# VH-VL binders against q0aze0: the designs that were tried, part 372

Target 1, 268 residues: q0aze0
Amino acid sequence: MKIILVNNRFKENTEKKAQEIAGQLSALNVEVIIDNGLDEPYAGTVDFIMVLGGDGTMLRAARRYGQRAIPVLGVNMGTVGFLSNIEINELAEYLPLILREEYSLEARMMLEVAVFQQQSLLTRVFCLNELLLRSNSPRMLSFALEISGQKLEPYRGDGLIVSTTTGSTAYSLSAGGPIADPQLDAFIVTPVASHIINKRPLVVSPEREISLHLLEEREAIIGIDGQIKMDFGAENRVLIKRAPHPLLMVNLKAKPFFTSIDRSLQRQ
Short names: E, the ipSAE of ESMFold2; O, the ipSAE of OpenDDE; V2, 0.75 times the mean of E and O plus 0.25 times the DockQ between their complexes.

## First folded at step 18 (VH-VL)

Design GG13 (framework fv_bermekimab; at its last look DockQ between E and O 0.86; V2 from the best seeds 0.81)
Fold by OpenDDE, look of step 18:
Structure GG13 (fold): chain C 268 residues (1-268), chain A 123 residues (1-123), chain B 107 residues (1-107)
Amino acid sequence: as target 1 above (268 residues)
Amino acid sequence: QVQLVESGGGVVQPGRSLRLSCTASGFTFSSYGVHWVRQAPGKGLEWVAAISYEGSNYYYAESVKGRFTISRDNSKNILFLQMDSLRLEDTAVYYCAKDRIYYSKAFYGMDVWGQGTLVTFSS
Amino acid sequence: DIQMTQSPSSVSASVGDRVTITCRASQGIKSWLAWYQQKPGKAPKLLIYAASSLQSGVPSRFSGSGSGSDFTLTISSLQPEDFATYYCQQDNYRPLTFGGGTKVEHK
């Protein structure tokens, strides 16, 4: 068995814990790779990914490895979020199950985000939470939202979020989007400060494709999972699809999503 | 320099066929939907047909349905308009134009036009 | 099909004048309206898209407004090079359709 440990490169305690866990796993004849902010994702084959940290670390891990269809376990280390399954102090208890592969998997839809400039692909990213288009100035954006080739009313506002159901409890929620069952596959399109008051979020089938482009020459930015930032102008387009592979999140411990929403949100 | 150049126009007899071509240069032709628009002498603009950037979807004005066929060869950067069963009312300058937005199955205005090719009929 | 009605069909104006052209769609087309300028013997030029978005290189004296079914093109101060025929065009529905045109000519 080969395991990747992904820790938070900005938190030393997660690095230390990763080293400790690596030692324990090595003693059990498990090969371990630690990703503490590697320049490139580890290219070798692995059987399991353990994420040590919070939601941010999970998002990073998902972007780096989610397309490989590898089980990913979130291990919370002192943060509050929705993406960790067990606490670090529970790891010892569940480690035998992990090694025996006695766990269930929950498939979470990811976004495939492609950003173009004049037909050239600037970047293609798979992300777990959302794509954000936002104005980079005090002025509102004017942009086109296209869903499966259908043109919606030109949008005016500060921006727009295209989120997975997993991401529904992230920035989309703050912008007034609905809370979605993470077991449901769908896009959530949430306006950010629309010029039209009470503009409603859209729940869109994962089979559809979404595209955005500016209708005026304004400065905007693209944000992905709150961690990637790109300049976005009139010559750019973003195309969003369902990722071809979901993130396979390990479920060792049952977590009642809906009954814990208030608790989790209050702590954030 | 982005450019479209129409060709193939000329004098034709009613009921005959004519094939127009539009050669694109200076941009990635295969990334854009393209249109044919015509203008009768002294008259306004009339949209004739459009084809998606992939060439998989095509659309026609009612006035030319069943008679005109739009097609493209992305490998050669050429747009075509096959005009069959031509009528006197088809007399016009025919323009080709590219859509403003790339990689879209919708249309978002025409930002580059050719200079047109004239189709007329013999008396 | 969506019918686009432009008014007036022609307007006589002088340099410096404010010129207003209207376009009405037979039904709502959201804001998917384009304005084109065409000079004699030349191909049309895209001026405005999405009802109000000025295209690159187009002078600021041109402006567009409207949504739904009623749209307006305004030239705040007509310049000598602005004498031309203007067309509105919708692409919210297929087939795409143009207005009848408005000729801006010398008074």
Scores: ipSAE 0.873, ipTM 0.933, lowest interface PAE 0.6, mean pLDDT 95
Fold by ESMFold2, look of step 18:
Structure GG13 (fold): chain C 268 residues (1-268), chain A 123 residues (1-123), chain B 107 residues (1-107)
Amino acid sequence: as target 1 above (268 residues)
Amino acid sequence: QVQLVESGGGVVQPGRSLRLSCTASGFTFSSYGVHWVRQAPGKGLEWVAAISYEGSNYYYAESVKGRFTISRDNSKNILFLQMDSLRLEDTAVYYCAKDRIYYSKAFYGMDVWGQGTLVTFSS
Amino acid sequence: DIQMTQSPSSVSASVGDRVTITCRASQGIKSWLAWYQQKPGKAPKLLIYAASSLQSGVPSRFSGSGSGSDFTLTISSLQPEDFATYYCQQDNYRPLTFGGGTKVEHK
């Protein structure tokens, strides 16, 4: 059995803990690959991914491995969030179930994001929470939103968020978007400080293709899961669609979304 | 430089067919939607047809629907208009035009135009 | 099909004049309206897209405004090269449709 342990190299406690867990698994003849963010993602076949840390570490793991149809377990190391299933002090209790593959999976939709400059593909990235388009100057943006070839009224304001349902509790919520059940597949399109009063958040079928481009030359930024940042200008377009594969999140311990929602949101 | 050049116009008899071509150069033809627009002598502009960048979405003015067929060959950078069952009211200069936005199935304005090819009728 | 009604059909003006051309759609088209300029014997040239966005290389004396059904093209100080025919076009709905044109001619 081969497992990837994902940790955050900027947190020494996760690095130490990853080494401890790797030792325990090696003693059980499990091959372990540690991904602390420094190296390229492991390209070989793996059976399981264990994420040690909070929601941010899970977002990186999803971006790196989410398209490979590998079970991913979130192990919380102190900060309550939306994406962990068990606490680090519970791992020993659940490890036998992991090794016997006695767990269920919950599928979480991801975005496929393609950014272009003058027809050339700059990057193609998969993300779990959202793409953000925002102004990088005191001036507002004027931009076009196209959904499957259908043009909406041009947007004017600070920007726009295109999120998954999982991302509905992140930046989208702060911008006024709805909380969505993460078991739903949908895009949630939330304007940021729109000067056009009738621009409400939209909930959009996951089968649609969404694209954005600026209508005037302005300094803008695209952000992906709050972790990747790119300049965005009048020569750029971004195309967004449902990623080919969902993130397969491991469910070992019941963690009902609605029972804990108020507590989890207080951390924002 | 970026340009579009129409060809295939001429003098025809009513009820006959013509095929117009538009050759593109100086830009990535396969990335952009393209249009046919016509203008009868002394009259205004009339949009005729458009086709998306990959060729899968196409649209026609009601006046030509069922008689005209728009198509494109992205490997040769050519836009076509097959004009069947021609009528006297089809007399016009026919322009091809490029949409301004790449990789879009919608249309955002025609930023590059050809010089046109004339279609007229003999008696 | 969206009817685009353009007025006036012609206007006589002198160099330096402010010229205003209007365009009305038969249904709401959001802000998806373009303006074109055409000189005799030449292909049209895009001036304005999305109602108010100026195409690259077009002088700033041209401006567009409006949304919904009513739109305006303004030339703030007419220049000799601006004598031409101007067309609006909606691109919100398919089929795309042009207005009838407005000829701006020298007094």
Scores: ipSAE 0.722, ipTM 0.886, lowest interface PAE 1.3, mean pLDDT 91
ESMFold2 (binder alone), look of step 18: mean pLDDT 94; pTM 0.956

Design GG14 (framework fv_bermekimab; at its last look DockQ between E and O 0.85; V2 from the best seeds 0.78)
Fold by ESMFold2, look of step 18:
Structure GG14 (fold): chain C 268 residues (1-268), chain A 123 residues (1-123), chain B 107 residues (1-107)
Amino acid sequence: as target 1 above (268 residues)
Amino acid sequence: QVQLVESGGGVVQPGRSLRLSCTASGFTFSSYGVHWVRQAPGKGLEWVAAISYEGSNKYYAESVKGRFTISRDNSKNILFLQMDSLRLEDTAVYYCARDRIYYSKAFYGMDVWGQGTLVTFSS
Amino acid sequence: DIQMTQSPSSVSASVGDRVTITCRASQGIKSWLAWYQQKPGKAPKLLIYAASSLQSGVPSRFSGSGSGSDFTLTISSLQPEDFATYYCQQDNYRPLTFGGGTKVEHK
């Protein structure tokens, strides 16, 4: 059995705990690869991914491994989030179930984001929460949103968020978007400080293609899951689609979304 | 140098067919939607047809629907307009034009135009 | 089809004049309106897209305004090279449609 342990190298206790868990697994003849973010993603076949940390570490794991159809378990090491399933102090209790593959999986839609510059693909990334377009200057943006070839009224304001239902409780919520049931597949399109009063959040079929471009030259930024940032200007385009594969999240401990939502929101 | 060049215009008899070509150079033709626009002598502009960058979506003005066919060959950087069942009211200079936004299936303005090719009828 | 009614059909003006051209759509077209300039024997040239966004290389004396059904092109101080015919065009709906044109002529 081969497992990847994903930790956050900037949180010292996760690195130490990852080494302890790797030792325990090695004693059980489990091959362990530690991914602390310093190296390229492990390219070989793996059976399971264990994420030690909070939602941010899970987002990185999803971007690195989410398209490989590998079970991913979130292990909380402190603050309860939306993407962890068990606590670190419960891991020993659940480890036999993990090794016997006695767990269920919950599929979470991901975004496929392609950013172009002057017709050339600049980057393609898969993300779990959202793409943000925002102004990077005191001036507001003027931009076009196209959904499957249909043009909406131009947007004017600080920016726009295109999120998954999983991302509905992240930046989209702070910008006024709805909380969505993560069992739904959808895009949630949430304007950021729109100057146009009638621009309300939209819920859009996951089968749509979404694109954005600026209508005037301005300094703008594309943000992905709050963790990747790149410049965006009038020569750029971004295309957003549903990713080919969902993130396969492991459920060992019952954690119904609606039962836990108030506690998880207090964390934010 | 970004440019479009039309060809294939000429003098024809009513009811006949004519094929216009538009050759693109200086830009990635396959990334852009393209249009045909016509202008009768002394008259205003009339949009005729458009085709998406990959060629899968085609749109026509009602006055030419069923008679004209737009197509493109992205390997040769050529836009075509096949004009069948020509009528005297089809007399015009025909322009090809590039839509300004690459990798889009909507239209946002025509930023590059050809010089036009004249279609007219024998007396 | 959406009819674009453009007025006036012509205007006589002198260098330095402020020139205003209007365009009305038969239905709401949001802000998806473009303005073109055309000189005799030449292809049209894009001036304004999305009602008010200035195309690269177009002088700042040109401006566009409006949304919904009513739109305006303004030339703040007419220059000798601005004598031409101007067309509006909606691109919200298919088929795309042009206005009838406004000829700006030297007095």
Scores: ipSAE 0.697, ipTM 0.878, lowest interface PAE 1.5, mean pLDDT 91
Fold by OpenDDE, look of step 18:
Structure GG14 (fold): chain C 268 residues (1-268), chain A 123 residues (1-123), chain B 107 residues (1-107)
Amino acid sequence: as target 1 above (268 residues)
Amino acid sequence: QVQLVESGGGVVQPGRSLRLSCTASGFTFSSYGVHWVRQAPGKGLEWVAAISYEGSNKYYAESVKGRFTISRDNSKNILFLQMDSLRLEDTAVYYCARDRIYYSKAFYGMDVWGQGTLVTFSS
Amino acid sequence: DIQMTQSPSSVSASVGDRVTITCRASQGIKSWLAWYQQKPGKAPKLLIYAASSLQSGVPSRFSGSGSGSDFTLTISSLQPEDFATYYCQQDNYRPLTFGGGTKVEHK
């Protein structure tokens, strides 16, 4: 068995814990790779991914490895979030199950985000939470939303979020989007401070494709999972579709999503 | 330099066929939907046909449906308009135009135009 | 089909004048309206899209407004190079349709 540990490169305690866990796993004849902010994702084959940290670390791990159909376990290390399954102090208890592959998997839809400039692909990213288009100035954006070739009315506002159901409890929620069952596959399209009062968010089939482009010469930014930032102008387009592979999240311990929403949100 | 150049126009007899071509240069032709728009002498603009960037979807004005066929060869950067059963009312300058937004199955205005090719009829 | 009605069909104006052209759609087309300028013997030029979005390189004296069915193109101060025919065009529905045009002429 080969396991990759993904920790938070900005938190030393997660790095130390990764080293400790690596030692323990090595003693059990498990090969371990530690991703503490590698320049490139580890290219070798692995059987299991353990994420040590919070939701941010999970999002990063998902972007780096999610397309590889590898089980990913979130291990919370003192943070509040929705993406961890067990606590770090529980790891010893569940480690035998991990090694015996006695766990269930929950498939979470990811976004495939492609950003273009004059037909050239600037970047293609798989992300777990959302794509954000936002104005880079106090002025509102004017942009086109296209869903499966259908033109909606031009949007005017600060921006737009295209989120997975997993991401529904992230920035989309703050912008007034609905809370979605993470077991449901769908896009959530949430306006950010729309010029039209009470502009409603859209729940869109994962089979459809979404595109955004500016209608005016304005400066904007693209944000991905709150971690990647890109300049976005009139010459750019973003195309969003369901990622070809879901993130396979390991479920060692049942977590009641709906009954824990209030608790989790209050702690954030 | 982004450019479209029409060709193939000329004098034709009613009922005959004519094939127009539009050659693109200076941009990735295969990434854009393209249109034919015509203008009769001294008259306004009339949309004729459109084809998606991949060529899978074709659209026609009712006035030319069943008679005209739009097609493209992305490998050669050429747009075509096959005009069959031509009528006197088809007299016009025919423009090819690029849709403004690349990789779209919808249309967002036409930002690049050729200089047109004239189709007239013999008296 | 969506009928696009432009008014007036022609307007006589002088340099410096404010010129207003109206385009009405037979039904709502949201904001998917384009304005084109065409000079004699030349191909049309896209000025404005999405009713009010000025295209790159187009002078700021041009502006567009409106949504739904009623749209307006305004030239705040007419310049010598602005004498031309202007067309509105909708692409919210297929077939795409143009207005009848408005010729801006010298007074």
Scores: ipSAE 0.821, ipTM 0.906, lowest interface PAE 0.8, mean pLDDT 95
ESMFold2 (binder alone), look of step 18: mean pLDDT 93; pTM 0.950

Design GG15 (framework fv_bermekimab; at its last look DockQ between E and O 0.85; V2 from the best seeds 0.81)
Fold by ESMFold2, look of step 18:
Structure GG15 (fold): chain C 268 residues (1-268), chain A 123 residues (1-123), chain B 107 residues (1-107)
Amino acid sequence: as target 1 above (268 residues)
Amino acid sequence: QVQLVESGGGVVQPGRSLRLSCTASGFTFSSYGVHWVRQAPGKGLEWVAAISYDGSNKYYAESVKGRFTISRDNSKNILFLQMDSLRLEDTAVYYCAKDRIYYSKAFYGMDVWGQGTLVTFSS
Amino acid sequence: DIQMTQSPSSVSASVGDRVTITCRASQGIKSWLAWYQQKPGKAPKLLIYAASSLQSGVPSRFSGSGSGSDFTLTISSLQPEDFATYYCQQDNYRPLTFGGGTKVEHK
């Protein structure tokens, strides 16, 4: 059995804990690869991914490994979020189930984001929460939103968020978007400080293709999961669609979304 | 040098057929939607047809639907208009034009035009 | 089909004049309206897209405004090269449709 342990290089306690867990797993004849964010993602075949940390560490793991159809377990190390399943002090209790593959999986839709410069692909990124288009100056943006070849009234404002249902409790929520059941597959399109009064958030079928481009030359940026930032200008376009594979999140411990939603939101 | 050049215009008899071609150069033809627009002598512009960048969507004005067929060959950078069952009212200069936005399923304005090819009728 | 009505059909003007051309759609087209300039024997040239966005290389004396069904093209100070026919076109609905044109000519 081969496992990747993902931790955050900037949180020394997660690095130390990852080494301790690696030692315990090695004693059980489990191969362990540690991914602390410094090196390229491990390219070889693995059976399981364990994420030590909060939602931010899970977002990085999802971007690196989410398209590989590998089970991913979130292990909380103090900061309660939406994407952890068990606490670090419970790991020993659940480890036998992990090794016997006695757990369920929950699929979480991801976005595939393709950014073009003129007609050339600049980058393709997968994300779990959202894409943000926002102004990078005091001036507001004027931009076009196209959904499956259908043009909406041009947007004017600070920007736009295209989110998964998992991301509905992140930046989209702060911008006025709805909370969505993460078991639904959908895009949630949320304006950021729109100066057009009729622009409401949209919930859009995951089969749609969404694209964005500026209608005037402005300095803008694209943000991905709040962790990746790219310049975006009048020469760029973004195409967004459902990623080929969902993130496969491991459920060892029941965590009913609706029972815990208020508590989880207070810690965002 | 971004360029569109129409060809295939000429003098025809009503009821017959013509095929117009538009050759593109200086830009990535396969990334953009393209249009045919016509203008009768002394008259205004009339949009005729358009085709998406990948050829998957084709659209026609009501006046030509069922008689004209738009197509493209992205490997050769050529746009076509097959005009069947021609009528005297089809007399016009025919322009091809490039849409301004790449990789789009919609149209956002025609930023590059050819100089046109004339279709007229014999008497 | 969306009918686009331009007015006036012609304008007699002198160099330096402010020229205003209007365009009305038979139903709402959001802000998806383009303006084109055409000189005799020449292909049209895109001036403005999305009602108010200036195409690259077009002089700043050209401006567009409006949304919904009523739109305006303004030339703030007419230049000799601006004598031409101007067309609006909606691109919100298919088929795309042009207005009838407005000829701007020497007095």
Scores: ipSAE 0.743, ipTM 0.895, lowest interface PAE 1.2, mean pLDDT 91
Fold by OpenDDE, look of step 18:
Structure GG15 (fold): chain C 268 residues (1-268), chain A 123 residues (1-123), chain B 107 residues (1-107)
Amino acid sequence: as target 1 above (268 residues)
Amino acid sequence: QVQLVESGGGVVQPGRSLRLSCTASGFTFSSYGVHWVRQAPGKGLEWVAAISYDGSNKYYAESVKGRFTISRDNSKNILFLQMDSLRLEDTAVYYCAKDRIYYSKAFYGMDVWGQGTLVTFSS
Amino acid sequence: DIQMTQSPSSVSASVGDRVTITCRASQGIKSWLAWYQQKPGKAPKLLIYAASSLQSGVPSRFSGSGSGSDFTLTISSLQPEDFATYYCQQDNYRPLTFGGGTKVEHK
């Protein structure tokens, strides 16, 4: 077995724990790679990914490795979030199950986000939570939303979020989007401070494609999972579709989503 | 520079066929939907047809449906309008125009136009 | 088909005048309306899209407003180069349709 440990290089405790766990796994004849903020994702084949940290670390791991259809386990290290399955102090207990591959998998839809400039692909990213388009100035944006070739009313406002159901409890929620069952595959399109009062979020089939572009020359940015940021102007387009592969999240411990929502959201 | 150049216009007899061409340069032709728009002498603009960037979707005005065929050759950067069963009311300058937005099967205005090619009829 | 009714068909104006052109759609077209300028013997030029979005290089004296079915093009202070014919066009529905045009002439 070969395992990647993904930790947060900005959190020293996660790095230390990664080294410790690597030692333990090596003693069990498991090959270990530590991704402590590698410049590039590890390119070799692996059997399992263990994420040490919080939701942010999981999002990064998902973007880096999610397209490979590898089981990903979130191990919480004292943070609040939705994406960890077990606590770090529980790892020893569940390690035998991991090594014997005695766990269930939950498939989470990811976004494929492609950003273009004059037909040139600037970047293509697979992300777990959301794509954000927002103004980079005090002025509202005017932009077009297209869903499967259908033109909606031009949007006027601060921005727009296109989120997975997993991401429904992230920034989309703060913007007034609905809480979605993470076992459901769908896009959630949530306006950010729309000029139209009480403009409703859209729940869109994962089979459709979404595109955004500005209708005026304005300063805007694209944000992905709150971690990637890039400038976005009138010459740019973003195309969003369901990623070809879901993130395979490991379930070692049952976590009832709906009964834990209040607790988790209250802590955030 | 972005440019469209129409050709193929001329004098034709009613009931005959004519094929117009529009050659694109200065931009990635295959990325944009394109249109034919015509203008009768001394009259207004009339949308004729459109084709998506990949040629998968074609649309026509009712006045030309069944008679005109829009097509494109992205490898050669050429737009075509095959006009069959021509009528006197088809007399016009025919413009080709590109859509503003790339990689869309919707249309978002026409930002670049050709100089036009005139189609007239012999008496 | 969506009928675009443009008014007036012609307007006589002087340099410096405020010129207003109206376009009405037979149905709601959201904001998917374009304005074009055409000078004699020339191809049309796109001025405004999405009802109010001024295109690059177009003078700020041009402005567009409206949504749904009623739209307006305004030239705040007419310049000599603005004498031309103007057309509105909707692309919310297929077939795409143009207004009848408004000719802005010298008074």
Scores: ipSAE 0.855, ipTM 0.921, lowest interface PAE 0.7, mean pLDDT 95
ESMFold2 (binder alone), look of step 18: mean pLDDT 94; pTM 0.955

